VHH binders against Salivary glue protein Sgs-5 (Sgs5). Designs and how they scored, part 11

Target 1, 145 residues: Salivary glue protein Sgs-5 (Sgs5), of Drosophila melanogaster (Fruit fly) (p07701)
Amino acid sequence: GQAVQETKIEEKPVSEPEIESEIKNSTSVPSKCNIYYRNYQWALQDCVCRCFQNECLMQIESDQRKKEGRSPFVPVTEELCRSFICKKCSVGFPVVAEFPIPAPCGCNRKPGSIATERFYSLCHLLKFSAENSKPFLTYSYCWPF

## First folded at step 4 (VHH)

Design t8 (from d7 with S100T R101G G102S L105Y; framework vhh_vobarilizumab_d1)
Fold by ESMFold2-Fast, scan of step 4:
Parts: structure tokens; sequence; C-alpha cells
Structure t8 (fold): chain B 145 residues (1-145), chain A 118 residues (1-118)
């Protein structure tokens, strides 16, 4: 017979970055890789996805008010939702995160080393990670004293 | 909506003790970490003590050995046991909490005044 060729659509409207699920394809996943996978997934779903979908305040705040016997919260716009979520990260407990140092351009060789960076709070770390598509390996709370 | 309510502040003599409490309410998410901050008149807010959900603690050098932070995860309540109080401990004490959930990551209480004076 007849030959069938799959049509491949590679161009697509800009969209939110896909979460890299291929980490589970490894024969074994170190604990740090598991933390990296969960934190990256949570950052994308929690900070970016909920804000852009305009459901963050409606679903979560309404459920919270329902538990308190109050009327549901209804957000007016996606801009209000985004502003509200971003402002909720204005204060918090400082954290230190470890990031893989990327290989030079055109080199998919050994990553070299790990960089450590401090953030104002876990929320700021997650926001930075999601917005810059820079997943971290682990984090710990960093008290100033 | 989400509220942290501090209590237990007051006037105490130098060398005395107080126990502060902070009750958290109005959130559907678990608390990740909690801390006590304080602000003396004319100064900025400073971290006094912190505690993670797993119970690991950290203290400012000025309060080590005198203050003890603890929490009751089932009651969403934070405590600060303050012993051997000094005039320099006089401040408004604030409770802070960081949640593991989506749209709200941290909250602050209204503060409770602690005055150490004869």
Amino acid sequence: as target 1 above (145 residues)
Amino acid sequence: EVQLVESGGGLVQPGGSLRLSCAASGSIFSINAMAWYRQAPGKGRELVAGITSGGRTSYADSVKGRFTISRDNAKNTLYLQMNSLRPEDTAVYYCAAEYTGSWTYDYWGQGTLVTVSS
C-alpha cells in the first residue's frame, strides 16, 4: 500500500510555557528533582495561570467567604485579579533557592554548578521562577539572623 | 478576610514574662511558616522569631535564650513565650503567616503592644 504522513503543526499562537513533565521519564528521580518538578508546576499553576484565567479571586475568595457565611467575592477584571495577586506577595519570609547554572549558548554539556539566590518570600521566588521560566532545584527559609 | 489576631500584650516589670498568642482564621490553605516581628517607637520592623510548619525555629540574637516560639498547627495558632523581659523589648509585636495556597501567600496581624517598664 498507501503511505500516510502525519501533518505536523509546529507554529501556534503564543501561550503560557508548558510544564516540563519529562522529568518523570528518568529511571530514578533525585529528591531535588522532585522538589524542582513540584515547585515549577505549582508556580505556573498558582501565580501565573490563576491570575491570567481571572478565577484566582472568584474561586478561592468565594469559597473562603462561604466558609465564613459571607457573600461571594466577584472580581471586576483580569487586571484587578492580576494586581491583587501580585500585591499579595509584597511581604513574606525570606527564602534562599538553588538554581542550575545553564550551559553556554549551543552547549548542552554538563551544567557546571549551582547558583544560590535570595528572595523576599516564597511567593516572590515562585513568581520569579514562573515569569522567567527558571525552575529552581530546592529552597530553604533564610532568617535574617 | 483572612485575619491574624494577636493577644497577650500588656505592661510588665523588667524581669517579668508574657505569652503572646496569634490566632489565624479565614483561609482554606495550610500555613507554611509563621513569625513574630516587632517595631519599637521610631524604628523599623525587625524579625524576632520564626517557625516552619515542621517546627524548625530561628531567633534574633537579642532574644535567644529568653523567648520561645511555638505553634499549634491543628488550631492555626502561634505563640511567643517571653521571659526575662527588658525595657528594650518594648514594642508593638506583629504576627505574620505564609500560606501554601494560591492567591494569598502572606498575612500580617494588627499588632499587640508590649511595654516593659517599672
Scores: ipSAE 0.014, ipTM 0.396, lowest interface PAE 7.7, mean pLDDT 63

Design t9 (from u1 with Y99V R101S T104S L105F; framework vhh_vobarilizumab_d1)
Fold by ESMFold2-Fast, scan of step 4:
Structure t9 (fold): chain B 145 residues (1-145), chain A 118 residues (1-118)
Amino acid sequence: as target 1 above (145 residues)
Amino acid sequence: EVQLVESGGGLVQPGGSLRLSCAASGFTFSSNAMAWYRQAPGKGRELVAGITSGGRTSYADSVKGRFTISRDNAKNTLYLQMNSLRPEDTAVYYCAAEVSSGWSFDYWGQGTLVTVSS
């Protein structure tokens, strides 16, 4: 990124539409997905995190990757995506952790709740907990049986 | 090429002990989780014991207190120490490694037979 100073910016990047009437005439929208539906979907692509406006858009690209013989996207949470570094964090045992959820502000004074989250490995849990300042209450390894 | 080679199986009397070994090659052994599975004739494979890259261990209820999984990263070798063996422990034992996945065992050896009987 760049910092903006007091000096007036004379040059701007070209506005997305150069001609206003072109926006009105290019109203063709893909029939499969509502591009205005905001329900962010995060996905892993090797060591890179991808964010899509919604799951429908992610699924279109994922299906195209499958047709090309490539691995489909792995849907993940923003927190897991943010914790992923290209450094190897494999342990072969997925981890389940419990997190405290405080009671919501501006509602009835009900007690808080507990959320259960699944992680690919213990190192993903520990990184997530540290980087997001979210202490876990407990964790356990998941066995296939 | 990932290769896992089990050894140490054999015939043993009930109450006896055996130590299985698994020699690993073709991947960075010290960075990967390892496990032992077993399969008795006519049954599916079951997870017996697992060990993470950091040394954390876990065991099936049927073997807790009797079996011990361990690893030697300098030798790229996984071990399963089996004590107080029972006839129901008779099975082919498989070494498994997490290599390509980030959370599951995706490579297996050919197996070594353990028979607990006369």
Scores: ipSAE 0.000, ipTM 0.104, lowest interface PAE 14.1, mean pLDDT 69

Design u1 (from d7 with S27F I28T I31S; framework vhh_vobarilizumab_d1)
Fold by ESMFold2-Fast, scan of step 4:
Structure u1 (fold): chain B 145 residues (1-145), chain A 118 residues (1-118)
Amino acid sequence: as target 1 above (145 residues)
Amino acid sequence: EVQLVESGGGLVQPGGSLRLSCAASGFTFSSNAMAWYRQAPGKGRELVAGITSGGRTSYADSVKGRFTISRDNAKNTLYLQMNSLRPEDTAVYYCAAEYSRGWTLDYWGQGTLVTVSS
């Protein structure tokens, strides 16, 4: 067997985004789509600082899926969890379960999937959304065996 | 105050069985994932088995089919049933709790010694 031939298509960045159009569109989205996740980013950053390799592998896989025009969510298997574990930190990944309430606008998630950092802030880290304790979603834990 | 207290360790011959228990207090046990780790002499800590709040289990390849993790939420107790024990299972076994941070283990017990020797 021969390696799959890949041709790299040049990704041209959007050189002239219509900022006014984006601003106009944002006024039409529900307020729940505009979550300030500074505190959630802190929690995720703490994890990244403790375990670089785990986070980097997750981002690489998610980015590869995006380049292929696929969902950034990765199906969770035992082998995939092991590949993303930080042996130093013994870190596993939370996976999205069912929402006990409707998902916030733009939270495109699937149960049993690993998501990117952005979706961690918007979906997985919604458990940190209240100063006291009520999560917007439930989650399951992906053990790193 | 969060406490994890392990028990059930001891000396056993190869092929024998032991059941470890971990009594948990000071947090909402039923809402948190729990795990068993072990540390053999001169080695680092190794993850052995985990169980989610919903009861889903996962095991290290070295113990799969021989060890069974379970929980009793009414008693706030975690268990590890160890069957077909081997000399390489000799280690201090630690109970660990994932509390409030979701994917990291925040609390550890004191450990219980398991020695598998003829």
Scores: ipSAE 0.000, ipTM 0.175, lowest interface PAE 13.8, mean pLDDT 57

Design u10 (from d7, 14 letters changed; framework vhh_lunsekimig_d3)
Fold by ESMFold2-Fast, scan of step 4:
Structure u10 (fold): chain B 145 residues (1-145), chain A 118 residues (1-118)
Amino acid sequence: as target 1 above (145 residues)
Amino acid sequence: EVQLVESGGGVVQPGGSLRLSCAASGSIFSINALAWYRQAAGIERELIAGITSGGRTNYVDSVKGRFTISRDNSENTMYLQMNSLRAEDTGLYYCAAEYSRGWTLDYWGQGTLVTVSS
């Protein structure tokens, strides 16, 4: 068999994050999440632990899942969530995921970066993300061929 | 519970053709990705062909141009059309599915044996 290469982190150039300017009235809601805002939200996805960068990003993903007829996330404490981390993963479909690297001082105005990393399977990605408190923004399937 | 069942394997001479089928016995509302894996004696199971829900296909170089993967979502079935078979294609063929309702659940079939011999 063709071996899946060891997972490596590939950093992208620092991008200028597009953040919504909230200059309107107090009832305005942001139409876009700040991917660099670190306020971790822990939740169960079908009894598997997920760590999200923030509630806004979790809600976007939750809304998409609902449109697709999938079960919603169940918000939980970090302690409870960690008891639901995947214990063992088998060989599966390889994925590549993008991770937000938050600004050093928590300043939303400073440019952040995005790291891209490959995993042996989605199970490996979810396990890594939860164990290391490293939320991912997106993932896609990739092939070693 | 979804069960994957492979069929279509057999004994064939070099240069021959076989069509493998992978059928899901239960209701599948959506499948994120489907793939065929091959395991030869003493060799680790390898991915040989894959197809995503968006229709993107990919193949290991040794089978490109000879094998074609396809899926019928209405029948919950995936196919592998194998042409110009070679001795090195001998092995146990497995199908696998990433089911969209369980991101961390992978379904595997029991396998179907393909033997290419002269």
Scores: ipSAE 0.047, ipTM 0.394, lowest interface PAE 4.9, mean pLDDT 74

Design u11 (from A2 with S27F I28T I31D; framework vhh_vobarilizumab_d1)
Fold by ESMFold2-Fast, scan of step 4:
Structure u11 (fold): chain B 145 residues (1-145), chain A 119 residues (1-119)
Amino acid sequence: as target 1 above (145 residues)
Amino acid sequence: EVQLVESGGGLVQPGGSLRLSCAASGFTFSDNAMAWYRQAPGKGRELVAGITSGGRTSYADSVKGRFTISRDNAKNTLYLQMNSLRPEDTAVYYCAAEVYTGDYRYDYWGQGTLVTVSS
Protein backbone atom coordinates (compact mmCIF):
# COMPACT_ATOMS: atom_id res chain seq x y z
CA GLY B 1 0.00 0.00 0.00
CA GLN B 2 0.94 3.64 0.19
CA ALA B 3 2.86 4.76 3.29
CA VAL B 4 2.45 8.57 3.25
CA GLN B 5 3.24 8.75 6.99
CA GLU B 6 5.96 6.60 8.63
CA THR B 7 3.48 4.73 10.90
CA LYS B 8 0.42 4.88 8.61
CA ILE B 9 -0.71 3.44 5.31
CA GLU B 10 -2.74 6.09 3.51
CA GLU B 11 -4.56 5.37 0.28
CA LYS B 12 -7.90 6.47 -1.05
CA PRO B 13 -9.79 5.14 -4.09
CA VAL B 14 -8.74 6.83 -7.31
CA SER B 15 -9.85 6.56 -10.90
CA GLU B 16 -7.53 6.17 -13.88
CA PRO B 17 -4.40 8.31 -13.31
CA GLU B 18 -4.14 11.61 -15.17
CA ILE B 19 -0.73 11.96 -16.78
CA GLU B 20 0.78 15.41 -16.20
CA SER B 21 4.17 16.35 -17.68
CA GLU B 22 5.11 12.64 -17.45
CA ILE B 23 5.13 12.13 -21.21
CA LYS B 24 7.20 15.32 -21.66
CA ASN B 25 9.62 14.31 -18.90
CA SER B 26 9.98 10.71 -20.16
CA THR B 27 11.30 11.91 -23.54
CA SER B 28 14.16 13.87 -21.91
CA VAL B 29 15.02 11.97 -18.71
CA PRO B 30 16.36 8.68 -20.23
CA SER B 31 18.54 10.38 -22.89
CA LYS B 32 20.02 13.34 -20.95
CA CYS B 33 20.06 12.35 -17.27
CA ASN B 34 20.96 9.28 -15.26
CA ILE B 35 17.82 8.81 -13.16
CA TYR B 36 19.67 6.47 -10.74
CA TYR B 37 22.59 8.84 -10.04
CA ARG B 38 22.14 9.87 -6.40
CA ASN B 39 23.57 13.37 -5.88
CA TYR B 40 20.63 15.12 -4.20
CA GLN B 41 19.78 18.68 -5.21
CA TRP B 42 17.56 20.58 -2.81
CA ALA B 43 15.43 23.49 -4.06
CA LEU B 44 12.39 25.57 -3.24
CA GLN B 45 9.26 25.49 -5.40
CA ASP B 46 7.34 28.62 -4.41
CA CYS B 47 8.54 28.21 -0.79
CA VAL B 48 7.91 24.45 -0.70
CA CYS B 49 10.90 22.11 -0.32
CA ARG B 50 11.80 19.83 -3.23
CA CYS B 51 14.41 17.07 -3.22
CA PHE B 52 15.74 16.03 -6.65
CA GLN B 53 17.74 12.88 -7.43
CA ASN B 54 20.37 15.11 -9.07
CA GLU B 55 20.86 18.56 -10.60
CA CYS B 56 20.34 17.29 -14.14
CA LEU B 57 16.78 16.14 -13.33
CA MET B 58 16.02 19.39 -11.49
CA GLN B 59 17.20 21.41 -14.50
CA ILE B 60 15.00 19.45 -16.92
CA GLU B 61 11.92 20.07 -14.76
CA SER B 62 12.91 23.72 -14.26
CA ASP B 63 13.24 24.21 -18.03
CA GLN B 64 9.82 22.59 -18.57
CA ARG B 65 8.31 24.93 -15.96
CA LYS B 66 9.82 27.95 -17.73
CA LYS B 67 8.27 26.81 -21.03
CA GLU B 68 4.90 26.74 -19.24
CA GLY B 69 5.39 30.22 -17.72
CA ARG B 70 5.92 28.86 -14.19
CA SER B 71 8.32 30.00 -11.46
CA PRO B 72 11.84 28.51 -11.52
CA PHE B 73 13.26 26.41 -8.69
CA VAL B 74 15.55 28.15 -6.17
CA PRO B 75 18.50 25.88 -5.24
CA VAL B 76 19.19 25.79 -1.49
CA THR B 77 20.96 23.71 1.12
CA GLU B 78 19.25 20.65 2.64
CA GLU B 79 18.96 22.30 6.06
CA LEU B 80 17.31 25.43 4.68
CA CYS B 81 15.01 23.40 2.40
CA ARG B 82 13.76 21.22 5.27
CA SER B 83 12.57 24.36 7.11
CA PHE B 84 10.17 24.87 4.17
CA ILE B 85 8.57 21.42 4.22
CA CYS B 86 4.78 21.73 4.26
CA LYS B 87 3.68 21.12 7.88
CA LYS B 88 -0.02 20.60 7.20
CA CYS B 89 -1.81 18.92 4.32
CA SER B 90 -5.56 18.85 3.75
CA VAL B 91 -7.43 16.63 1.31
CA GLY B 92 -6.78 17.54 -2.31
CA PHE B 93 -6.35 16.11 -5.79
CA PRO B 94 -4.78 12.63 -5.46
CA VAL B 95 -1.55 11.86 -7.29
CA VAL B 96 0.54 8.85 -8.35
CA ALA B 97 4.31 9.32 -8.37
CA GLU B 98 7.20 7.34 -9.86
CA PHE B 99 10.34 6.78 -7.78
CA PRO B 100 13.74 5.56 -9.03
CA ILE B 101 14.89 2.35 -7.33
CA PRO B 102 18.64 1.86 -7.94
CA ALA B 103 20.03 -1.63 -8.48
CA PRO B 104 20.77 -3.48 -5.18
CA CYS B 105 24.55 -2.99 -5.54
CA GLY B 106 24.32 0.32 -7.43
CA CYS B 107 26.19 -1.15 -10.41
CA ASN B 108 25.68 -0.40 -14.12
CA ARG B 109 25.00 -4.07 -14.93
CA LYS B 110 21.66 -3.75 -13.11
CA PRO B 111 20.07 -0.46 -14.24
CA GLY B 112 17.42 -0.41 -11.48
CA SER B 113 13.64 -0.06 -11.62
CA ILE B 114 10.73 2.36 -11.16
CA ALA B 115 8.24 2.09 -8.29
CA THR B 116 4.86 3.83 -8.17
CA GLU B 117 3.09 5.10 -5.06
CA ARG B 118 -0.24 6.86 -4.53
CA PHE B 119 -0.68 9.93 -2.32
CA TYR B 120 -3.77 11.74 -1.05
CA SER B 121 -2.57 14.95 -2.69
CA LEU B 122 0.44 16.71 -4.21
CA CYS B 123 1.10 18.24 -0.77
CA HIS B 124 1.37 14.74 0.76
CA LEU B 125 3.75 13.67 -2.01
CA LEU B 126 6.00 16.73 -1.62
CA LYS B 127 6.08 16.36 2.19
CA PHE B 128 6.87 12.62 1.99
CA SER B 129 9.56 13.10 -0.66
CA ALA B 130 11.37 15.88 1.21
CA GLU B 131 11.09 14.36 4.70
CA ASN B 132 12.42 10.97 3.57
CA SER B 133 14.93 12.22 0.96
CA LYS B 134 13.05 10.15 -1.63
CA PRO B 135 12.98 12.17 -4.88
CA PHE B 136 10.30 11.32 -7.43
CA LEU B 137 10.78 11.44 -11.20
CA THR B 138 7.24 12.27 -12.31
CA TYR B 139 3.73 12.43 -10.96
CA SER B 140 0.24 12.39 -12.43
CA TYR B 141 -3.14 13.34 -11.07
CA CYS B 142 -5.78 10.70 -10.30
CA TRP B 143 -9.34 11.72 -11.05
CA PRO B 144 -12.30 10.15 -9.21
CA PHE B 145 -14.10 9.69 -12.55
CA GLU A 1 -5.56 36.03 0.03
CA VAL A 2 -6.55 33.17 -2.25
CA GLN A 3 -9.77 33.83 -4.18
CA LEU A 4 -11.70 31.99 -6.89
CA VAL A 5 -14.56 33.93 -8.51
CA GLU A 6 -16.92 32.15 -10.91
CA SER A 7 -19.02 33.92 -13.54
CA GLY A 8 -21.02 33.16 -16.67
CA GLY A 9 -23.94 31.25 -15.15
CA GLY A 10 -27.51 31.89 -16.19
CA LEU A 11 -30.72 30.54 -17.66
CA VAL A 12 -30.45 28.72 -20.99
CA GLN A 13 -32.77 26.51 -23.04
CA PRO A 14 -32.01 22.82 -23.68
CA GLY A 15 -29.53 22.40 -26.51
CA GLY A 16 -27.97 25.79 -25.79
CA SER A 17 -24.40 26.71 -24.86
CA LEU A 18 -22.79 28.62 -21.99
CA ARG A 19 -19.20 29.46 -21.02
CA LEU A 20 -18.20 29.66 -17.37
CA SER A 21 -15.10 31.54 -16.21
CA CYS A 22 -13.17 31.35 -12.96
CA ALA A 23 -10.85 34.24 -12.08
CA ALA A 24 -8.12 33.12 -9.70
CA SER A 25 -5.91 35.31 -7.51
CA GLY A 26 -3.55 35.07 -4.53
CA PHE A 27 -1.54 32.06 -5.75
CA THR A 28 0.61 30.89 -8.69
CA PHE A 29 -2.24 29.76 -10.94
CA SER A 30 0.01 28.10 -13.56
CA ASP A 31 1.47 25.68 -10.96
CA ASN A 32 -1.86 24.27 -9.82
CA ALA A 33 -4.39 21.71 -11.04
CA MET A 34 -7.88 23.13 -11.39
CA ALA A 35 -11.32 21.56 -11.59
CA TRP A 36 -15.02 22.26 -12.03
CA TYR A 37 -17.53 20.70 -9.64
CA ARG A 38 -21.31 20.99 -9.66
CA GLN A 39 -24.10 20.49 -7.16
CA ALA A 40 -27.65 19.93 -8.35
CA PRO A 41 -30.59 20.74 -6.03
CA GLY A 42 -30.85 18.11 -3.30
CA LYS A 43 -27.67 16.28 -4.38
CA GLY A 44 -24.01 16.16 -3.37
CA ARG A 45 -21.17 17.85 -5.25
CA GLU A 46 -19.74 15.93 -8.20
CA LEU A 47 -16.54 16.45 -10.15
CA VAL A 48 -17.33 17.55 -13.72
CA ALA A 49 -13.95 18.23 -15.33
CA GLY A 50 -10.32 18.61 -14.35
CA ILE A 51 -7.22 20.15 -15.90
CA THR A 52 -3.62 19.69 -14.75
CA SER A 53 -0.98 22.43 -14.57
CA GLY A 54 0.38 21.05 -17.88
CA GLY A 55 -3.02 21.22 -19.60
CA ARG A 56 -4.06 17.55 -19.56
CA THR A 57 -7.84 17.23 -19.21
CA SER A 58 -10.36 14.68 -17.93
CA TYR A 59 -14.17 14.61 -17.82
CA ALA A 60 -17.06 12.88 -16.10
CA ASP A 61 -18.84 10.46 -18.45
CA SER A 62 -22.04 12.51 -18.16
CA VAL A 63 -20.42 15.54 -19.84
CA LYS A 64 -17.75 13.98 -22.06
CA GLY A 65 -18.01 15.24 -25.63
CA ARG A 66 -20.23 18.17 -24.59
CA PHE A 67 -18.08 20.14 -22.11
CA THR A 68 -14.53 21.46 -22.60
CA ILE A 69 -12.29 22.63 -19.76
CA SER A 70 -9.42 24.99 -20.57
CA ARG A 71 -7.10 27.45 -18.85
CA ASP A 72 -5.36 30.72 -19.68
CA ASN A 73 -2.30 30.99 -17.46
CA ALA A 74 -1.52 34.54 -18.63
CA LYS A 75 -4.96 35.67 -17.38
CA ASN A 76 -5.12 33.36 -14.33
CA THR A 77 -8.49 32.15 -15.62
CA LEU A 78 -10.14 28.72 -15.86
CA TYR A 79 -12.96 28.08 -18.35
CA LEU A 80 -15.72 25.55 -18.89
CA GLN A 81 -17.38 25.59 -22.31
CA MET A 82 -20.74 23.83 -22.05
CA ASN A 83 -22.47 22.72 -25.26
CA SER A 84 -25.64 20.74 -25.91
CA LEU A 85 -26.96 21.57 -22.44
CA ARG A 86 -29.62 19.33 -20.87
CA PRO A 87 -32.04 19.89 -17.96
CA GLU A 88 -29.86 17.42 -16.00
CA ASP A 89 -26.96 19.92 -16.18
CA THR A 90 -28.89 22.35 -13.94
CA ALA A 91 -26.66 22.96 -10.91
CA VAL A 92 -24.45 25.43 -9.09
CA TYR A 93 -20.98 25.15 -10.68
CA TYR A 94 -17.90 25.56 -8.49
CA CYS A 95 -14.31 26.29 -9.46
CA ALA A 96 -11.73 24.42 -7.35
CA ALA A 97 -7.96 24.67 -6.81
CA GLU A 98 -5.29 23.05 -4.67
CA VAL A 99 -3.29 25.99 -3.27
CA TYR A 100 -0.15 26.39 -1.16
CA THR A 101 -0.20 29.29 1.29
CA GLY A 102 3.14 29.54 3.09
CA ASP A 103 3.91 26.14 4.59
CA TYR A 104 0.29 24.97 4.28
CA ARG A 105 -1.88 23.57 1.51
CA TYR A 106 -5.58 24.32 1.23
CA ASP A 107 -8.28 23.25 -1.17
CA TYR A 108 -10.23 26.26 -2.33
CA TRP A 109 -13.64 26.46 -3.91
CA GLY A 110 -15.36 29.63 -5.13
CA GLN A 111 -18.88 30.57 -4.12
CA GLY A 112 -20.36 29.08 -7.29
CA THR A 113 -22.41 30.22 -10.27
CA LEU A 114 -25.92 28.94 -11.00
CA VAL A 115 -26.69 27.31 -14.36
CA THR A 116 -30.36 26.61 -15.06
CA VAL A 117 -31.34 24.64 -18.16
CA SER A 118 -35.10 24.83 -18.82
CA SER A 119 -37.62 26.05 -21.34
Scores: ipSAE 0.013, ipTM 0.359, lowest interface PAE 7.8, mean pLDDT 78

Design u13 (from A2 with S27F I28T S30R I31S; framework vhh_vobarilizumab_d1)
Fold by ESMFold2-Fast, scan of step 4:
Structure u13 (fold): chain B 145 residues (1-145), chain A 119 residues (1-119)
Amino acid sequence: as target 1 above (145 residues)
Amino acid sequence: EVQLVESGGGLVQPGGSLRLSCAASGFTFRSNAMAWYRQAPGKGRELVAGITSGGRTSYADSVKGRFTISRDNAKNTLYLQMNSLRPEDTAVYYCAAEVYTGDYRYDYWGQGTLVTVSS
């Protein structure tokens, strides 16, 4: 693309990183949610396994689903969740997902960063995330490239 | 069963206009993002335009300002209004939907509709 993607975010609660995608899906992140806190919460999202970084982030998306008239996530064990990983993925709607990168140990209070990664479709993203225990914060479609 | 049926393609002169329609069935159209792709002979499929369930739109740079994607949730129909058509717009146009079917997610395409821009 013309634009370079940012891997670091500003700490301001309202600020957003600049990315190449033109269609964005986001959850509102309250100032108290630590996107770098690893306390994995496994849940089913419409019969598909989803791994969340922590309960605070899962609850934000669950509340958003309620506002959209959708059922909240169903917390499950990791073993049960992995039985519901997407098994069939076709090439379709490319997505760019944002992943939390924690600050390295001994970083003198350096804030963490956000990495972006491209996937062939949302199905490929969900499968990758669950199989690798690598939760994503949000994703957006590449509607052009 | 998920079905996407495109219509509205045809032969048009450079500078002309066409409106493509995609009739969708077998899934909850209102809740799904939809897109238009095109494929010229010997080339891969190119994303032309996309629209989210909430109505947010995006376009390929080559068609921005000339094409308009829209949806009618009451009719389960996706549209692509194509204005100021150029010979390089000649392609088979496909509508696409991302759909959950039971335990699986699939990307569905219609059969395509041919658009030929020629004098």
Scores: ipSAE 0.000, ipTM 0.196, lowest interface PAE 13.4, mean pLDDT 76

Design u16 (from B2, 14 letters changed; framework vhh_lunsekimig_d3)
Fold by ESMFold2-Fast, scan of step 4:
Structure u16 (fold): chain B 145 residues (1-145), chain A 119 residues (1-119)
Amino acid sequence: as target 1 above (145 residues)
Amino acid sequence: EVQLVESGGGVVQPGGSLRLSCAASGFTFSSNALAWYRQAAGIERELIAGITSGGRTNYVDSVKGRFTISRDNSENTMYLQMNSLRAEDTGLYYCAAEVYTGDYRYDYWGQGTLVTVSS
């Protein structure tokens, strides 16, 4: 993975014991929430720690999961969540995630920007996001080649 | 180089079944993961089912219990058995292979095979 706005070394997948990521991707940016409002909300997605930019964004995604017949997120403290960060990533396909970059204080133009970053797999994205307290807005699987 | 050739797509009625095949060449099939993606009209391509080199499988919830992914390392072929097909399963199905080159992983894709579920 190569970040344009942030430097990161992609981790290799780990297969022993094998941990497979849930199959899911999202490309929509929520219109109801302020994507630049940083008030971190920690939650478990099944047995994996998720860090959200704010509760509004977590709730939108959780409600979408319910509509799709999937389990909702379980809000937890940061301390508890971090104990559920997957340390062993196995098979997955590369993903591109979108991260909110707030506008500088006092800027009266557009509110901010979105940076994209590539990850070796969804497992690697989730691990990076939780370990570094860097919530993503959405992710999608990479194009062929 | 790397080639993925899909077959088995077609037109079936709701409740029917189809078996998709993906024949692979140009890499060490037995050591790599493979997956099936689906693209429906107006919807981005989504990962439907994956299988690791060790044979572990993973499925999106909408196909769990109806679709079965498998592999045959002796024939370098991956399969998707689709049972109890629904109109919502209509789409282009793509075979994808996870291939390692040094420290990086690349996904190679097939051409896609069309599955239509209609009366």
Scores: ipSAE 0.000, ipTM 0.116, lowest interface PAE 12.7, mean pLDDT 76

Design u2 (from d7 with S27R I28T I31S; framework vhh_vobarilizumab_d1)
Fold by ESMFold2-Fast, scan of step 4:
Structure u2 (fold): chain B 145 residues (1-145), chain A 118 residues (1-118)
Amino acid sequence: as target 1 above (145 residues)
Amino acid sequence: EVQLVESGGGLVQPGGSLRLSCAASGRTFSSNAMAWYRQAPGKGRELVAGITSGGRTSYADSVKGRFTISRDNAKNTLYLQMNSLRPEDTAVYYCAAEYSRGWTLDYWGQGTLVTVSS
């Protein structure tokens, strides 16, 4: 069966305190991310492209991974992330496929057309194509955007 | 922006049936692809069934012939009809929706627990 892997931290990591470079009227407080700040940051981990709402959130999870003996996330552009997607039919990499529609019957045959369909994974596209005897012309990965 | 709320889980005997619902708030339900995933303790999330905005369906091999996914666009509700339930179907079931033109980890629901046991 199909499985989706999701890299979320169950336990929240402890952020390092902010370093104050000038005198302030406030005491030092632990660093905290603004979860409503939208400045998307992409990261590649093997075949999984992760998008974080902002770099601060990516860094917290990256630091937790280091504490667990795992490699930290490497920030990448959306384009780079997309180029490193494995050529697997695994879930988590949905595809859009184009199918030929046969020309209609009649003495004055018209050229065929193309239909576009979205699938939850390449595996689902390949299974649909085989089971319905509908060959596709091409497909593209939908994620990441 | 889209909110998803799953319901309908519970304890059921092997061979029984359950119908799960996922209520979506938001204006884009009818144009979104939707899916059901499940996660058993100690395992990763598994795609169970998907349905496109055009109504085409896909199923995991483990549930094909037993589960049916459907949608009611007028009610902004996704359904999973589960028949002939087995102990191996025990999991938290999650609803997911398309994110803009992408897929939808960002729109996971809270989940509903299904336990299949005697």
Scores: ipSAE 0.000, ipTM 0.100, lowest interface PAE 13.9, mean pLDDT 66

Design u3 (from d7 with I31S; framework vhh_vobarilizumab_d1)
Fold by ESMFold2-Fast, scan of step 4:
Structure u3 (fold): chain B 145 residues (1-145), chain A 118 residues (1-118)
Amino acid sequence: as target 1 above (145 residues)
Amino acid sequence: EVQLVESGGGLVQPGGSLRLSCAASGSIFSSNAMAWYRQAPGKGRELVAGITSGGRTSYADSVKGRFTISRDNAKNTLYLQMNSLRPEDTAVYYCAAEYSRGWTLDYWGQGTLVTVSS
């Protein structure tokens, strides 16, 4: 609409180039975030502790949850979050999670990579991720049959 | 409150068929993957067949081609059609539901006994 005539910005350009990546859940969602930027954001997901690589990635997942009618994440301190780590997990549907691996120091022009790891259930993944401060980007259910 | 109730187990001859049913609380079916597990005497509990909320199915190699998992969301019921039964299929069969509201919370039924014997 009429908003094109009001495109003046007074500040420096706000958009920096970000690493384009495909973040996959059960539903694949494109990400506008730098998946290798490590600035941990702790939050509660239905009273279970979540550690995110950064606030941008948490917000993308939070927006997706809102579209699906699920409760939002509650940002908290690391100390408070760790008191909500699930200490006992039942065996459930196995998941494969993707973890960001940044490029080695001094390797200009080499992108980072993504490692995959299998867990007995989503609960096991969330527990491992929070206890070890190793945020995952996404997970998908894996049926081992 | 979440409840799963299995039925349909019994004694059957090798080569026979049985259909297991799992009646669930209505709320379980709204977003849940569901599965059938079994536990044979002296063995651990093993995953037999699974079905997502969208209807995608998966089977253990030992039952593929013989068992069929299905769901009727209108009746809040999960089924396992078991054909060409073998003595090694003898086990207590359990219905399970994974309700993901941030983490895995597995709901289990009480089980139904299937005995395959002459």
Scores: ipSAE 0.012, ipTM 0.275, lowest interface PAE 8.5, mean pLDDT 75

Design u4 (from d7 with S27F I28T; framework vhh_vobarilizumab_d1)
Fold by ESMFold2-Fast, scan of step 4:
Structure u4 (fold): chain B 145 residues (1-145), chain A 118 residues (1-118)
Amino acid sequence: as target 1 above (145 residues)
Amino acid sequence: EVQLVESGGGLVQPGGSLRLSCAASGFTFSINAMAWYRQAPGKGRELVAGITSGGRTSYADSVKGRFTISRDNAKNTLYLQMNSLRPEDTAVYYCAAEYSRGWTLDYWGQGTLVTVSS
């Protein structure tokens, strides 16, 4: 493989990963999927490999893309994406992830939304997810090529 | 056409300082995050420092306390102040920019060479 040197990132504040939050009010959280069920499903979005927490989450987004006249996802094995996957904590291979934003307290008529956030490594994403009790819906590695 | 152009690289003695600049042009929308990467001879490309549009920063362990990343959002310009340079900092330094919803770093510069030697 590619020789990528792993380094640890110091952040300010140190306890928080470097993130960019993007909230889309037109996007709702899939209510029919268990977001805590961990059975990773990989898929191609054009030339980018995406990982979903489970197949149910991938299928819902794929179906939505199809309804919008966009190409559906192409399910693939992790092995097909493995050559593009760096070491879990490799700095220089950032990940972008989507998180569910719950509906406002006491408002059953307003759906939840999805926020997109970037992390400098998969380890930063997984740490953030665990420490903040925020399961991700999907993530993808960012390729600088 | 979107372009990132790095400048400020050069030869410097150990313990010296350099300031790198990256000018972004051709964007018709705001750049979300920007970062500096480097690639040393015989090594892969690694992240040096990153900064969000809001000014939050992250640094690689090897450069903490020595390098400072900053940006001018109005000019879409990224900076890296490099102090207390070491021979190990010798590398080609690359600027990269991200879109708010991009799944990849969409744009990279051509790089600027930094050589730290006596």
Scores: ipSAE 0.000, ipTM 0.133, lowest interface PAE 12.6, mean pLDDT 72

